# VH-VL binders against q9xer9r771to912: the designs that were tried, part 3

Target 1, 142 residues: q9xer9r771to912
Amino acid sequence: EAAISRDAFEGMLETLSRTRESIGRATRLAIDCAKYGLASEVVELLIRKLESESHFHRKVDLFFLVDSITQHSHSQKGIAGASYVPTVQAALPRLLGAAAPPGTGASDNRRKCLKVLKLWLERKVFPESLLRRYIDDIRASG

## First folded at step 4 (VH-VL; framework fv_ogalvibart)

Design X01
Fold by ESMFold2-Fast, scan of step 4:
Structure X01 (fold): chain C 142 residues (1-142), chain A 125 residues (1-125), chain B 107 residues (1-107)
Amino acid sequence: as target 1 above (142 residues)
Amino acid sequence: QVQLVESGGGVVQPGRSLRLSCAASGFTFSSYAMHWVRQAPGKGLEWVAVISYDGSNKYYADSVTGRFTISRDNSKNTLYLQMNSLRAEDTAVYYCARESLTDEYNPWSGYFDYWGQGTLVTVSS
Amino acid sequence: DIQMTQSPSTLSASVGDRVTITCRASQSISSWLAWFQQKPGKAPKLLIYDASSLESGVPSRFSGSGSGTEFTLTISSLQPDDFATYYCQQYNSYPLTFGQGTKVEIK
């Protein structure tokens, strides 16, 4: 059921690492949540986790999970594609603000998030004008 | 040992279609993103297409977009390239290449740690 | 697209020589560059990745350096096995692009 899928995803976030296996498992749980109409809840969980995360390297792990969910959903013609692509698009300012914060201590975060945004631009995941604005904003964040 | 073996190349007339295959062995095929790279006779290397480990994401060079389709069958450890509306400019040796895998998630395509021997595609009248 | 330019296009050298090949990107690619060796009639072979990391099994006479837009492949003491064409490849962004190649031939 919905609650079980949501709780499983939330639990996975606590042990999320940058490994392909970890991100892959979390991505599959997120796709399952979309089948129960929980895509917006999953994205809100990701935003809240990103905003509360104190370790910058874990913010990157969480944003890589966002990338994994988004790209998997973009390639699908099903429920996940219909749900996650527009939901992540709407959430980009909050996701990027948390994952790529301003300041000298977050230069690695900004570099890695920029690489993801450029990939999304090249793969036409989101509108070109929107992605170019976010790329410019992050570069200006110094 | 890692092996990638391409097949399906040959001589074909402009406007026709050809399907290339790449048989993989010696590694967990379903864990790796796979690429096609081509090389025209006497020329350099040109990247053609990529497919993610699970087949969910694909990307193509502009020169082949709308004409070529990359696909894979993980149950058969095989990568494919369906080439439609072939042009003389598509004449090349086509290489199957494995994207290097770290244990870390990599959202961008990387470099190629193993290549097949290549299969020659000649598009001429 | 990121343009990769190698220099020289052709290099004549003798066994024992120090050989240096340069690769320049039209925009910054950080360290996201690999070097490949290709012998006539054979597939390319990975030598260096992440600009300076030596692939397992590649002889230590090969080394890479650089970041941003300028990169160098060095062969400290050329061996008979090293006469080949060398390619740089960027993986900073799609489409993936290669240099035009540098042919290292016997003097």
Scores: ipSAE 0.240, ipTM 0.632, lowest interface PAE 1.9, mean pLDDT 88

